# Ledger of designs, part 26: VH-VL binders against eRF1 methyltransferase catalytic subunit MTQ2 (MTQ2)

Target 1, 221 residues: eRF1 methyltransferase catalytic subunit MTQ2 (MTQ2), of Saccharomyces cerevisiae (q03920)
Amino acid sequence: MLPTPYVKCDYDKVYEPAEDSFLILDCLEKEHDFLKQKFGNRLAIVCEIGSGSGIVTTFLMQNKIIPQENSIHLAVDINPWALEATLDTAKLNSCKSSFLEVIQADLNSSIRNNQVDVLIFNPPYVPAECVPDVPGSREEADQWLDLALLGGKDGMAITDKLLRQLEQILSPDGVAYILFCARNKPKEVIKRFVDTYKWNVKLIETRKAGWEVLSVYSFTR
Key: E = the ipSAE of ESMFold2; O = the ipSAE of OpenDDE; V2 = 0.75 times the mean of E and O plus 0.25 times the DockQ between their complexes.

## First folded at step 23 (VH-VL; framework fv_axatilimab)

Design r2 (from z3 with heavy chain S106A, light chain L96F; at its last look DockQ between E and O 0.36; V2 from the best seeds 0.00; counts 0 for: pae E 8.2 > 2)
Fold by OpenDDE, look of step 23:
Structure r2 (fold): chain C 221 residues (1-221), chain A 123 residues (1-123), chain B 107 residues (1-107)
Amino acid sequence: as target 1 above (221 residues)
Amino acid sequence: EVTLKESGPALVKPTQTLTLTCTFSGFSLSKYGMGVGWIRQPPGKALEWLANIYWDDDKYYNPSLKNRLTISKDTSKNQVVLTMTNMDPVDTATYYCARSYYRQWAGYPFDYWGQGTMVTVSS
Amino acid sequence: DIQMTQSPSSLSASVGDRVTITCLASQSIRSYLAWYQQKPGKAPKLLIYKASSLQSGVPSRFSGSGSGTDYTLTISSLQPEDFATYYCQQYYDTPFTFGGGTKVEIK
């Protein structure tokens, strides 16, 4: 097992790593050889949307899932506290030699088209009456946390937005890893991508977390 | 004000099917995240969860009783119905319906309860 | 299934006493633990949720603590109206399970 990074962040302001986070780590470990083979011989852009505590991005860098000399890591989050946490977590785990850039943005709004080779997305997937608004200030800590959790009517509002942009985000050979919960009805999403869009979608890992069933799928053209 | 009330037969014969109705007010199962559950309590005994139903018609059952339980909702009537087949004297208990939520990775405890209805299973 | 072991099953106390009730889960429930109060012939009343959050309208003399598998309900100063049976419940995973209950009686 690859080591889990130590996290340095204020959990009142930033999402605390949970089973979903750890599932993503396990997924990346499982996909390590694949990713190394596919992207190890070229400069690769690795992007995490919603980096939160920075645990996933740090895990990628610390464990050299993609070789450091051949990778640029982008950590994107709308929460300014998450950006700070990501940087702090990276520093705490001696990731100084890695190329890391943190970006405050809504999803991929600040990322150039067709550049991301590896995309990781742990979405807000909890069903809610509506998607929370972006807080007007940094001091509204609870509201920032809600953004990390609540995904609208069926918990898919944000995920669907990303999925619609997936082709635009990924490089031609790019891979996206996206987390779902059972309530998101991932099978319907997968069916659409496979049957309609003619993408390759693969179940990487599944885990029961309490009464939730979480899964990570990989998406490729 | 949130209220729940259980209704159904007070007496059921062995092997018969119990049908209980929970009528509630002050909230709606059309609201996302909202749920209603059934809990029973034999006389002088601890509480036992039976089943939950949520706004999206997702259902959860106690595995020990799953084959005997069916939960359904009528949102327009603000009602939740629980059926339990093959009743036995051991199923004698006070049956409660209660409100719950689904939010933030897990459910929510039962914050509002009905008064409960006593069901006796006897020949 | 997650088992909830509640202790003690009963205790005797006087008005003004500090009362502590413990609930042990067979596995981590990540603070998804609730405490209820039940009086004879009445439905349970929610006191505490998420291990330590006080339900609206509940007196401040009630408090909850704990994490992982171990949780505690504390009544700082027992009042006459507090004599009742208390239950813990986990809602981390289905089936939701309750403790065996603790009857708080007058000494």
Scores: ipSAE 0.436, ipTM 0.798, lowest interface PAE 1.6, mean pLDDT 93
Fold by ESMFold2, look of step 23:
Structure r2 (fold): chain C 221 residues (1-221), chain A 123 residues (1-123), chain B 107 residues (1-107)
Amino acid sequence: as target 1 above (221 residues)
Amino acid sequence: EVTLKESGPALVKPTQTLTLTCTFSGFSLSKYGMGVGWIRQPPGKALEWLANIYWDDDKYYNPSLKNRLTISKDTSKNQVVLTMTNMDPVDTATYYCARSYYRQWAGYPFDYWGQGTMVTVSS
Amino acid sequence: DIQMTQSPSSLSASVGDRVTITCLASQSIRSYLAWYQQKPGKAPKLLIYKASSLQSGVPSRFSGSGSGTDYTLTISSLQPEDFATYYCQQYYDTPFTFGGGTKVEIK
């Protein structure tokens, strides 16, 4: 098993690594040979949307899931504290920032160019009445945490937005890894997506984490 | 300041339905992650969890009592109501309500408790 | 259901003693474990959450440790106000379950 990064962040403002984070790490470890074979001989753009504490991006860099000389890592988050945490976590684990760029953006607003080779998305998947407003200032800590967790009706408001744009984000040979909880009804979501877009979707891993069931699916053309 | 208070009958006859109300202040059950649970303690015995209800109306019941329990909330009144059917003398206990907070894969420990209300079941 | 086995059921101790109480879960609860203190006629009071995190306002002589299935509450130097019954509780999975309690009495 590949080493898990040490995390450096303020948990009042950034959601701490938890069972969903660790499931994604395990999925990426399981997919290591596939990703290395597919992208290891060319420059690969690796993007995490919703980087949070930075643990996932740092795991990729620390363990060279894609060889470092062949990868550019982009970490995207709307929470400025998460962007700082991502840089701090990478530094704490001796990752050089020259291969990492952090971007404050809502979803993929700056990456819709069909050039992302590996996309990782741990969405705000918790069902809620609505998606919270983006906080008006950096200092509204509780609002940043709510935004990281609450995904509106069935927990799918943000994930559905990404899925509608996936064709524009991924490179021709790109792969996306997206996390769901059982309350998102991922089998129904995936059936609708495949019927509409004719992509290949594969369950990579599922795990019961307390009273929640989490799953990660890969999306390829 | 966070407070919770239980109210309901002190005496109940066997086979009757118990209705308990938890009235709270200092927090809102409309806020993400907030919940209220019910716990009972028979005299001289350990604590037993009964049910939880959360901000999004998710409800969880002790399976050994599921047929007998119903939990509901009224967020405008800051109240949570527990009903327990077919009461028996073995259900004699102090009943507590307590605040809980949701974490995505687990509940939160009960951080604020009411004073408790003693319910005696006898003929 | 996750069973919580708490030991000892009771103990006698003097002011100043170091006291340890253990709680064994029937399966891993991944540190989602709380400790409560209860005095006669009163509601329980949360002391420790997530196995080792001290609740606000709780004296630093209380500490929690453990992982997986085995958890410990330690009182480093017992004070007169610490004579009470202590309960562990897992909140990893429903039903949320409590240990049987440990009564700490004056020797």
Scores: ipSAE 0.023, ipTM 0.617, lowest interface PAE 8.2, mean pLDDT 86
ESMFold2 (binder alone), look of step 23: mean pLDDT 94; pTM 0.952

Design r3 (from z3 with heavy chain K31R, light chain K50Y; at its last look DockQ between E and O 0.40; V2 from the best seeds 0.00; counts 0 for: pae E 7.8 > 2)
Fold by OpenDDE, look of step 23:
Order: sequence, then structure tokens, then C-alpha cells
Structure r3 (fold): chain C 221 residues (1-221), chain A 123 residues (1-123), chain B 107 residues (1-107)
Amino acid sequence: as target 1 above (221 residues)
Amino acid sequence: EVTLKESGPALVKPTQTLTLTCTFSGFSLSRYGMGVGWIRQPPGKALEWLANIYWDDDKYYNPSLKNRLTISKDTSKNQVVLTMTNMDPVDTATYYCARSYYRQWSGYPFDYWGQGTMVTVSS
Amino acid sequence: DIQMTQSPSSLSASVGDRVTITCLASQSIRSYLAWYQQKPGKAPKLLIYYASSLQSGVPSRFSGSGSGTDYTLTISSLQPEDFATYYCQQYYDTPLTFGGGTKVEIK
């Protein structure tokens, strides 16, 4: 088992690592050989959308899921506190030798097209009446947390937005790892990608987390 | 101030359906995370969870009673309704509604309770 | 279903005594445990949540500890108003389940 990064951040402002985060770590560990083989001999752009505490991005760097000399890590989050947390977490775990850039942005709005080789996305997936608005101030900590959790009526509002842009985001050989909960009805999404878009979608890991069943799927062209 | 109050019949005949209403104030089931649950307690016995409903209309039932229970909400009225079919004397208990808060993977414990309503099932 | 075994079922104590109540879960509930106090004819009152977090307004003489499957409620110095029945409850998974209760009586 690869070591889990130490995280130091204000959990009143940033999403605390939980079962979803840990499931993603396990997924990446499971996919380590695959990722190394596929991207280990070229410069790869690794992007996490919604880096939160930075645990996933740090995990990728500290464990050299992709060799450091061959990887650029992009941590994207709309929450400014998450960006700070990501940097702090990376520093705490001696990731100084890795190329890390934190970007404040809504999803992939600041990322060039077809550049991401490895995409990790832990979406807000909790059903809610609406997707929260982006807070106008850093001081509204609770609202920032809500952004990390709430995914609209069926919990898929943000995920769907990303999925529609997935082809645009990924490099031709790119792979995306996306987390779903059972309530998101991932099978319907997968069916669409497989049958309609002709993508390759694989279930990587599934775990029961309390009242929820979480799954991570990989998406490739 | 958060308050909950149970209402319904005090006496139900065997095989009949019990309908209980929880009227609450101080919070709304339109708000993320908010939930209401029903718990019952037979006289001199332990507490038993029956069902929960949340803001997104997600529902959870005690499997032992699932086929007999239906929980619903009217957000506009700040009410949650529990129906229990085929009542039996063994179902005689004080029935409580209580507020729960869902956040990250699991429900929150019941932080506010109604005073409870005693329901007796007898012929 | 997660079974909650609470012990003892009853105990006698005096004012000023340290009281300890234990709750054992049939499987790990990862600290998703609550403690309630119930007085006769009244609804339960939440005391502790997430195993050790004190609910607002609850006296500091109440404390919770434990992890995994084993949890404890402690009253450091029993007060007259503390004579009641106490229940543990897991909310890690459905169905939500309660312990059998512990009645704290006057010695």
C-alpha cells in the first residue's frame, strides 16, 4: 500500500478527505502500473479538478504515480482555500521536486484543449435543489464547502458539465478517472459513453461508504 | 428555535393504518442536509428507528418494517408524514419525530425531538 | 444490520460518582455514534455526537470516547439531574440502531 499524504488544512474552509478521496487514492494505486507504462516515457500533464485538500494531487506526486521528471501536475479548484491547502499539503509531504501549479478556475475553463493526459475528478455529487453560486468572498467558508458537495437536482449537474467537455479536455491518449455515487446512476452515463460516443469506460474500484456506494470509472477514447 | 410536534390518533385498531404527522419549525426541509426521522419506543423498552426523509426526498426505512412504512414530506407546510400499515398491538409505543442532518456519507444524529405521541393499538 | 450492545443495562450510583457506560457495535462504525439521555416521560436528548463531540448546551461532565467498535460515555461527577436512561446510537449505516439503554439509578 502506498502511503497516504498528511493533510493539514482548515476543514471549515476545505473539503475534508473522506471515503471518496481515499477511494480515488486506491484507484490510482491500482492503476499505477498502467499509468506508468502509458505516460512514463513522455511528458504528461496530470490534472485534478477540485483538488480540495490536495490529498490526491499530493498522492500522485509523492508516490510518483507518474515519474516526476515526466509529469506536470495541475491542481484546479474554484475555492481559493483549496488552492492554498493543496500547496500546503504538497509542501508538507516533500513534493518540492515535482512540478505543481495550482489554478483557480471553474472546472477546465483555464486549461487548454486536448492537453490533459490524466484527469482526476471528484465531483460534487450530492443532490440538492440547485447548484450553489460561487461565493463573492473568501470569508464565506460554508458556501465554499457547499460547492464541493452539491451537484444539483440529481447530483450530476457539475459532473455532466465536465463529461460534456471531456473530449475537449483530454489528450488523444488521455485517461480520466471520475468518481460517482450510486445515486448518480453511473450506469446510464457509462452506457452513453460506450454506446453513443464509443469510448472505453472501465470500472476501477467500488466501495460502500456509509449510506453511499462510490465507484471510480476510467474514461478513454 | 427548532421545534417538532407529532400529531395523530392515540388509538388504532389492529390491521388499521396509522398516520402520523410531524410539524416542525425553526428549519426547512428545502435546505441541504436537513432531514426528519421517526423513532418509536414501546413502554419501558428501547428506542427503535423507523424511517428518515431528507431534503432531496431521499428516504430510508427500517428493513424490518419497510413494507409497512411510508414516509413523505410537505416542505411548504413544514410537515413530514409517516404511515404504517397493518398495525398490531406490538406496535403500541410512543412515536417521536426528530430532526436529522445529513452531511458526508452518513446522517447526523437526532439533535431535536418532538415530545412524542403515544399510540395504542387495541381492539 | 449493526447491532449495538450497551452495558450495563442498569447501575446504581451516588451523586459525585464517576459513571461509565459502554456501547459495543457489531462492526466498526467509525465514530458515528451518538449518546442520548432520556428522562421518564420525556423525549431523548442528544448529549454526544461523533463519539466524543459534546452537543451544545450539554454540561462538560459528560464525555464520550472510543473508536472502531468500542465506545464509552462517561459522567465525571454524577449530578442529581443525571439520573436517567442513556442510549447509544450508531448512524454509520442504515438501519439506524440504538443500544438497549442504561438506567442510572440512585444508590
Scores: ipSAE 0.021, ipTM 0.633, lowest interface PAE 5.0, mean pLDDT 91
Fold by ESMFold2, look of step 23:
Structure r3 (fold): chain C 221 residues (1-221), chain A 123 residues (1-123), chain B 107 residues (1-107)
Amino acid sequence: as target 1 above (221 residues)
Amino acid sequence: EVTLKESGPALVKPTQTLTLTCTFSGFSLSRYGMGVGWIRQPPGKALEWLANIYWDDDKYYNPSLKNRLTISKDTSKNQVVLTMTNMDPVDTATYYCARSYYRQWSGYPFDYWGQGTMVTVSS
Amino acid sequence: DIQMTQSPSSLSASVGDRVTITCLASQSIRSYLAWYQQKPGKAPKLLIYYASSLQSGVPSRFSGSGSGTDYTLTISSLQPEDFATYYCQQYYDTPLTFGGGTKVEIK
């Protein structure tokens, strides 16, 4: 099994790596040969939306999951503490940070050019009445954590928004890895998505984590 | 800082309904991951879980008692209420409320407990 | 339901002894296990969560180990304040279930 990055950041302000994070790492390890075959002979643009602590992006870089060294890793988060943590985690694990770019953005507002080859999304998937407002200041730490976790009705408000734009985000050979919990009703979501768009959607791994069942699906054209 | 306190009757007759209130401070059930549970302990016996309620109004009941239990919350008052119907002398126990902090799938244990309230069921 | 079998039900030990308490789950609980200490007339106190993580404020002489179905609480050097009843609890799945308790008595 590939080494897990060392993470050190303020978990009062940044989402702590947890079972969902580790499931994504395991999925990327499982998909290593597939990604190497797809992108091994060309530069790739790799984007993580909601980078948090930076553990996933650092795992990709540290273990050369995308083998071309000049490939670009983009880490997107609305939480400024998460962007700082992502840079720190990459540095802590001796990654070549010249190919890592952090972007403060709301979800996918800055990526709409059909150039993302690998998209990783661990969304705020927890069901809630509403999606929280973006905090007014960097110093509202508990609001940043709520924003990382709460996904509105059925936990799908943010994920549905991304799915509707996936055609505009991914390159022709691109792949997206998106995490769901059981309460998101992923089978129903995927059925509607596949009925509307002609993509391949595969379950990569499912895992029981406490009282929740988590799953990661790949989306390819 | 974090405190919980149980309140309710000390004595209940068989067949009556028990209502217990947990009043807490130092945390809010409006925050992600926060929950309150009820646990009882008959004199000299082991702990038995009764019910949990979480910030999103998810409710979990011990299935051996679920037809007798109702749990609800009032987030604005920092209160959780447990109702248990058809009380029997076997239900004599100390009843505790406790915080259950659901953080990123890594923990649901009870990290803060009330002092407990003894409920005796007898005629 | 996941049954938790705790052993021994009681033990007698001297100050300074190393004490080991075992908790066995009827199926794998993937380290979603807590240990509590309870003194007479008091509420339980959380000692260890996730099988081996020490709750803040708990003395380092307490440790937890195990995985799958088999879990152990160890007190490396028993102190006078450690004479109490200890409970394990799984929180992998509902219903949440506790072990029967282990009473640690002075020898």
Scores: ipSAE 0.012, ipTM 0.584, lowest interface PAE 7.8, mean pLDDT 86
ESMFold2 (binder alone), look of step 23: mean pLDDT 93; pTM 0.950

Design r4 (from z3 with heavy chain Y102W; at its last look DockQ between E and O 0.76; V2 from the best seeds 0.00; counts 0 for: pae E 3.2 > 2)
Fold by OpenDDE, look of step 23:
Structure r4 (fold): chain C 221 residues (1-221), chain A 123 residues (1-123), chain B 107 residues (1-107)
Amino acid sequence: as target 1 above (221 residues)
Amino acid sequence: EVTLKESGPALVKPTQTLTLTCTFSGFSLSKYGMGVGWIRQPPGKALEWLANIYWDDDKYYNPSLKNRLTISKDTSKNQVVLTMTNMDPVDTATYYCARSYWRQWSGYPFDYWGQGTMVTVSS
Amino acid sequence: DIQMTQSPSSLSASVGDRVTITCLASQSIRSYLAWYQQKPGKAPKLLIYKASSLQSGVPSRFSGSGSGTDYTLTISSLQPEDFATYYCQQYYDTPLTFGGGTKVEIK
């Protein structure tokens, strides 16, 4: 079992690692050999959208899921506190030898097309009346947390947005790992990708977390 | 101020259906995270959870009673309704509605309760 | 289902006494535990949530502790108004389940 990074962040401002985060870590551990084989011999761009506390990005770097000399890590988050947390967490876990860049952006708006080899996305998936607006200031801590959690009416507003851009984001050989909860009806999404888009979608891991059932799927062309 | 109040029949005959209404104020089930649950307590006995409903119309039932229970909400009226079919004397209890929250992964304890309504099942 | 075993079922105490009530879960509930106080003819009142967090308005003489499967409610100095029945409840998973209750009586 690969070690879990120590996290340094203010949980009043940044999403606290939880079962979804840990499930992603387990998924990456499970996919370690695959990722190493596929991307270990070339420069790979690894991107986490919604890095939050930085636990996932740090996990990737610390455990060399992709060799450090062959990887560039991009941590994207709209929350400025998350960017700070990601950097702090990386520093805390001696990831100085890794190439890490944090980017403040909405999803992939700041990422060039077809460059991401490994994409990790832990979306806001909780159903809500609407997707929250981006706070006007850093001081609105609660609102930033809501952005990390609330996914619109069916909890899929942000996920769907990303899914529509997935082809644009990923390199030709790229892999995306996306987390779903049961109420998001991932099977319908997967069916669309498989049957309509002709993508390869694989269930990597599933876990019951409290009242929820979480799943991580991999997406490839 | 958050308040909840249960309403319904005090007496139900065996095999009949019980319908209880929870009318609340001070919060709305249109707001993210908000939920309402039903809990009952037979005289001199412990508390038993029956069902929860949340803002997104997500519903949870006690499996032991699931086939007999239906929970619904009318957000515009600030009401939650619980129906329980095939009532039996063993179902005699004080029935409470209470406010809860949804947070990540799980619900929240009941922080505000109605006063409860006694329901007696008898022929 | 997660079973909550509460002990003791009843206890007698005097004003000023330290009272401890225990709740044991059949599996880990990760601190998703609440304590309630119920007086005769009244609805339960939330005292503690998340195992150790004091609900607003609750006197500081009430405290909760524990993790995993074992949890305790402590009243540091019992007051006259504290004679009541107390219940633990897990909300880690459905179905939500309550302990059997502990009646705190006057010695």
Scores: ipSAE 0.304, ipTM 0.758, lowest interface PAE 2.3, mean pLDDT 93
Fold by ESMFold2, look of step 23:
Structure r4 (fold): chain C 221 residues (1-221), chain A 123 residues (1-123), chain B 107 residues (1-107)
Amino acid sequence: as target 1 above (221 residues)
Amino acid sequence: EVTLKESGPALVKPTQTLTLTCTFSGFSLSKYGMGVGWIRQPPGKALEWLANIYWDDDKYYNPSLKNRLTISKDTSKNQVVLTMTNMDPVDTATYYCARSYWRQWSGYPFDYWGQGTMVTVSS
Amino acid sequence: DIQMTQSPSSLSASVGDRVTITCLASQSIRSYLAWYQQKPGKAPKLLIYKASSLQSGVPSRFSGSGSGTDYTLTISSLQPEDFATYYCQQYYDTPLTFGGGTKVEIK
């Protein structure tokens, strides 16, 4: 098993790594030969949406899942505390030689250019009546955690938005890794997506977390 | 402040269907994390979990009851309903409803309980 | 299913005594363990969650400890109102399961 990055940040403001985070790490480890074969001979843009603590992006850089000389890492989050945590986590794990840029943005608003080769998204998947509003200032720290957790109706409001834009985000050979919980009804979501688009969707791993079942799917053209 | 109360028949004949209603106040199932569960206790015996339902209509059932259970909610009335089919004398018990708060992937233990309603199954 | 074995099934104690009740899980439940108190004719009352966290409004003479498969409820100095039956419950996984109960009686 590849080593897990050391994380130190304020968990009152930034989502703490948990079973969903670790499932994504395991999926990326399982997929490393595939990603290296697919992108190892050219420059790859690797983007994580909702970077949180930075554990996933740091795992990619620390373990060279995409070769260091062939990768540019983008970590996107609307939470400014998460962007700071991402940079700190990368430094804490000796990732200074990797190219990393953090971007404060709502979801994918800065990345619609068909240039992302590897996309990772651990969405706010918890069902709620509605998606929380974006806080008015960074000092409203208690509200930032709600954005990391609550995904509106069926937990799919944010994930559905990303899926509708996936064609515009990924490069022609790009791959996306997206996490779901059972409450998201991923089989129905995948069926609707495949009926609408000609993409390959593959279950990478599934894992029980408490009473829930988490799953990660890969999306390729 | 938070209260729950069970209602339904005190006597049921074998093979009949039991319908129990939990009416609660001091919280709403429209809010993230809120849930209600059902637990029974035969006279002189231990507690047995039956089912939970949460704010997002997700439901969990005790598999040992072989799909005899149905749980539903009416958020506007602050009610949760449990239906249990094919009642048998061994199902004679006090039935409780109780509140459970959901955190991310799991329900917390039952922090508020109703007083319970005794259901006797006999002919 | 995770089975909970509670011991002793009953015990006798005097007001002021220290009482210890043990709960064993058939597999690790990672401290997802609750303790309830139940008096005759009444509903259970939550005392402890996450093995050691005291529920709001519960007297500090109640405490919980343990990890993995082995858990303990301790009452440091019994009071007259503490004579009751106590249940442990795991909530690590469904189905939720309870111990068989421990009846604490007057000596």
Scores: ipSAE 0.287, ipTM 0.684, lowest interface PAE 3.2, mean pLDDT 89
ESMFold2 (binder alone), look of step 23: mean pLDDT 93; pTM 0.952

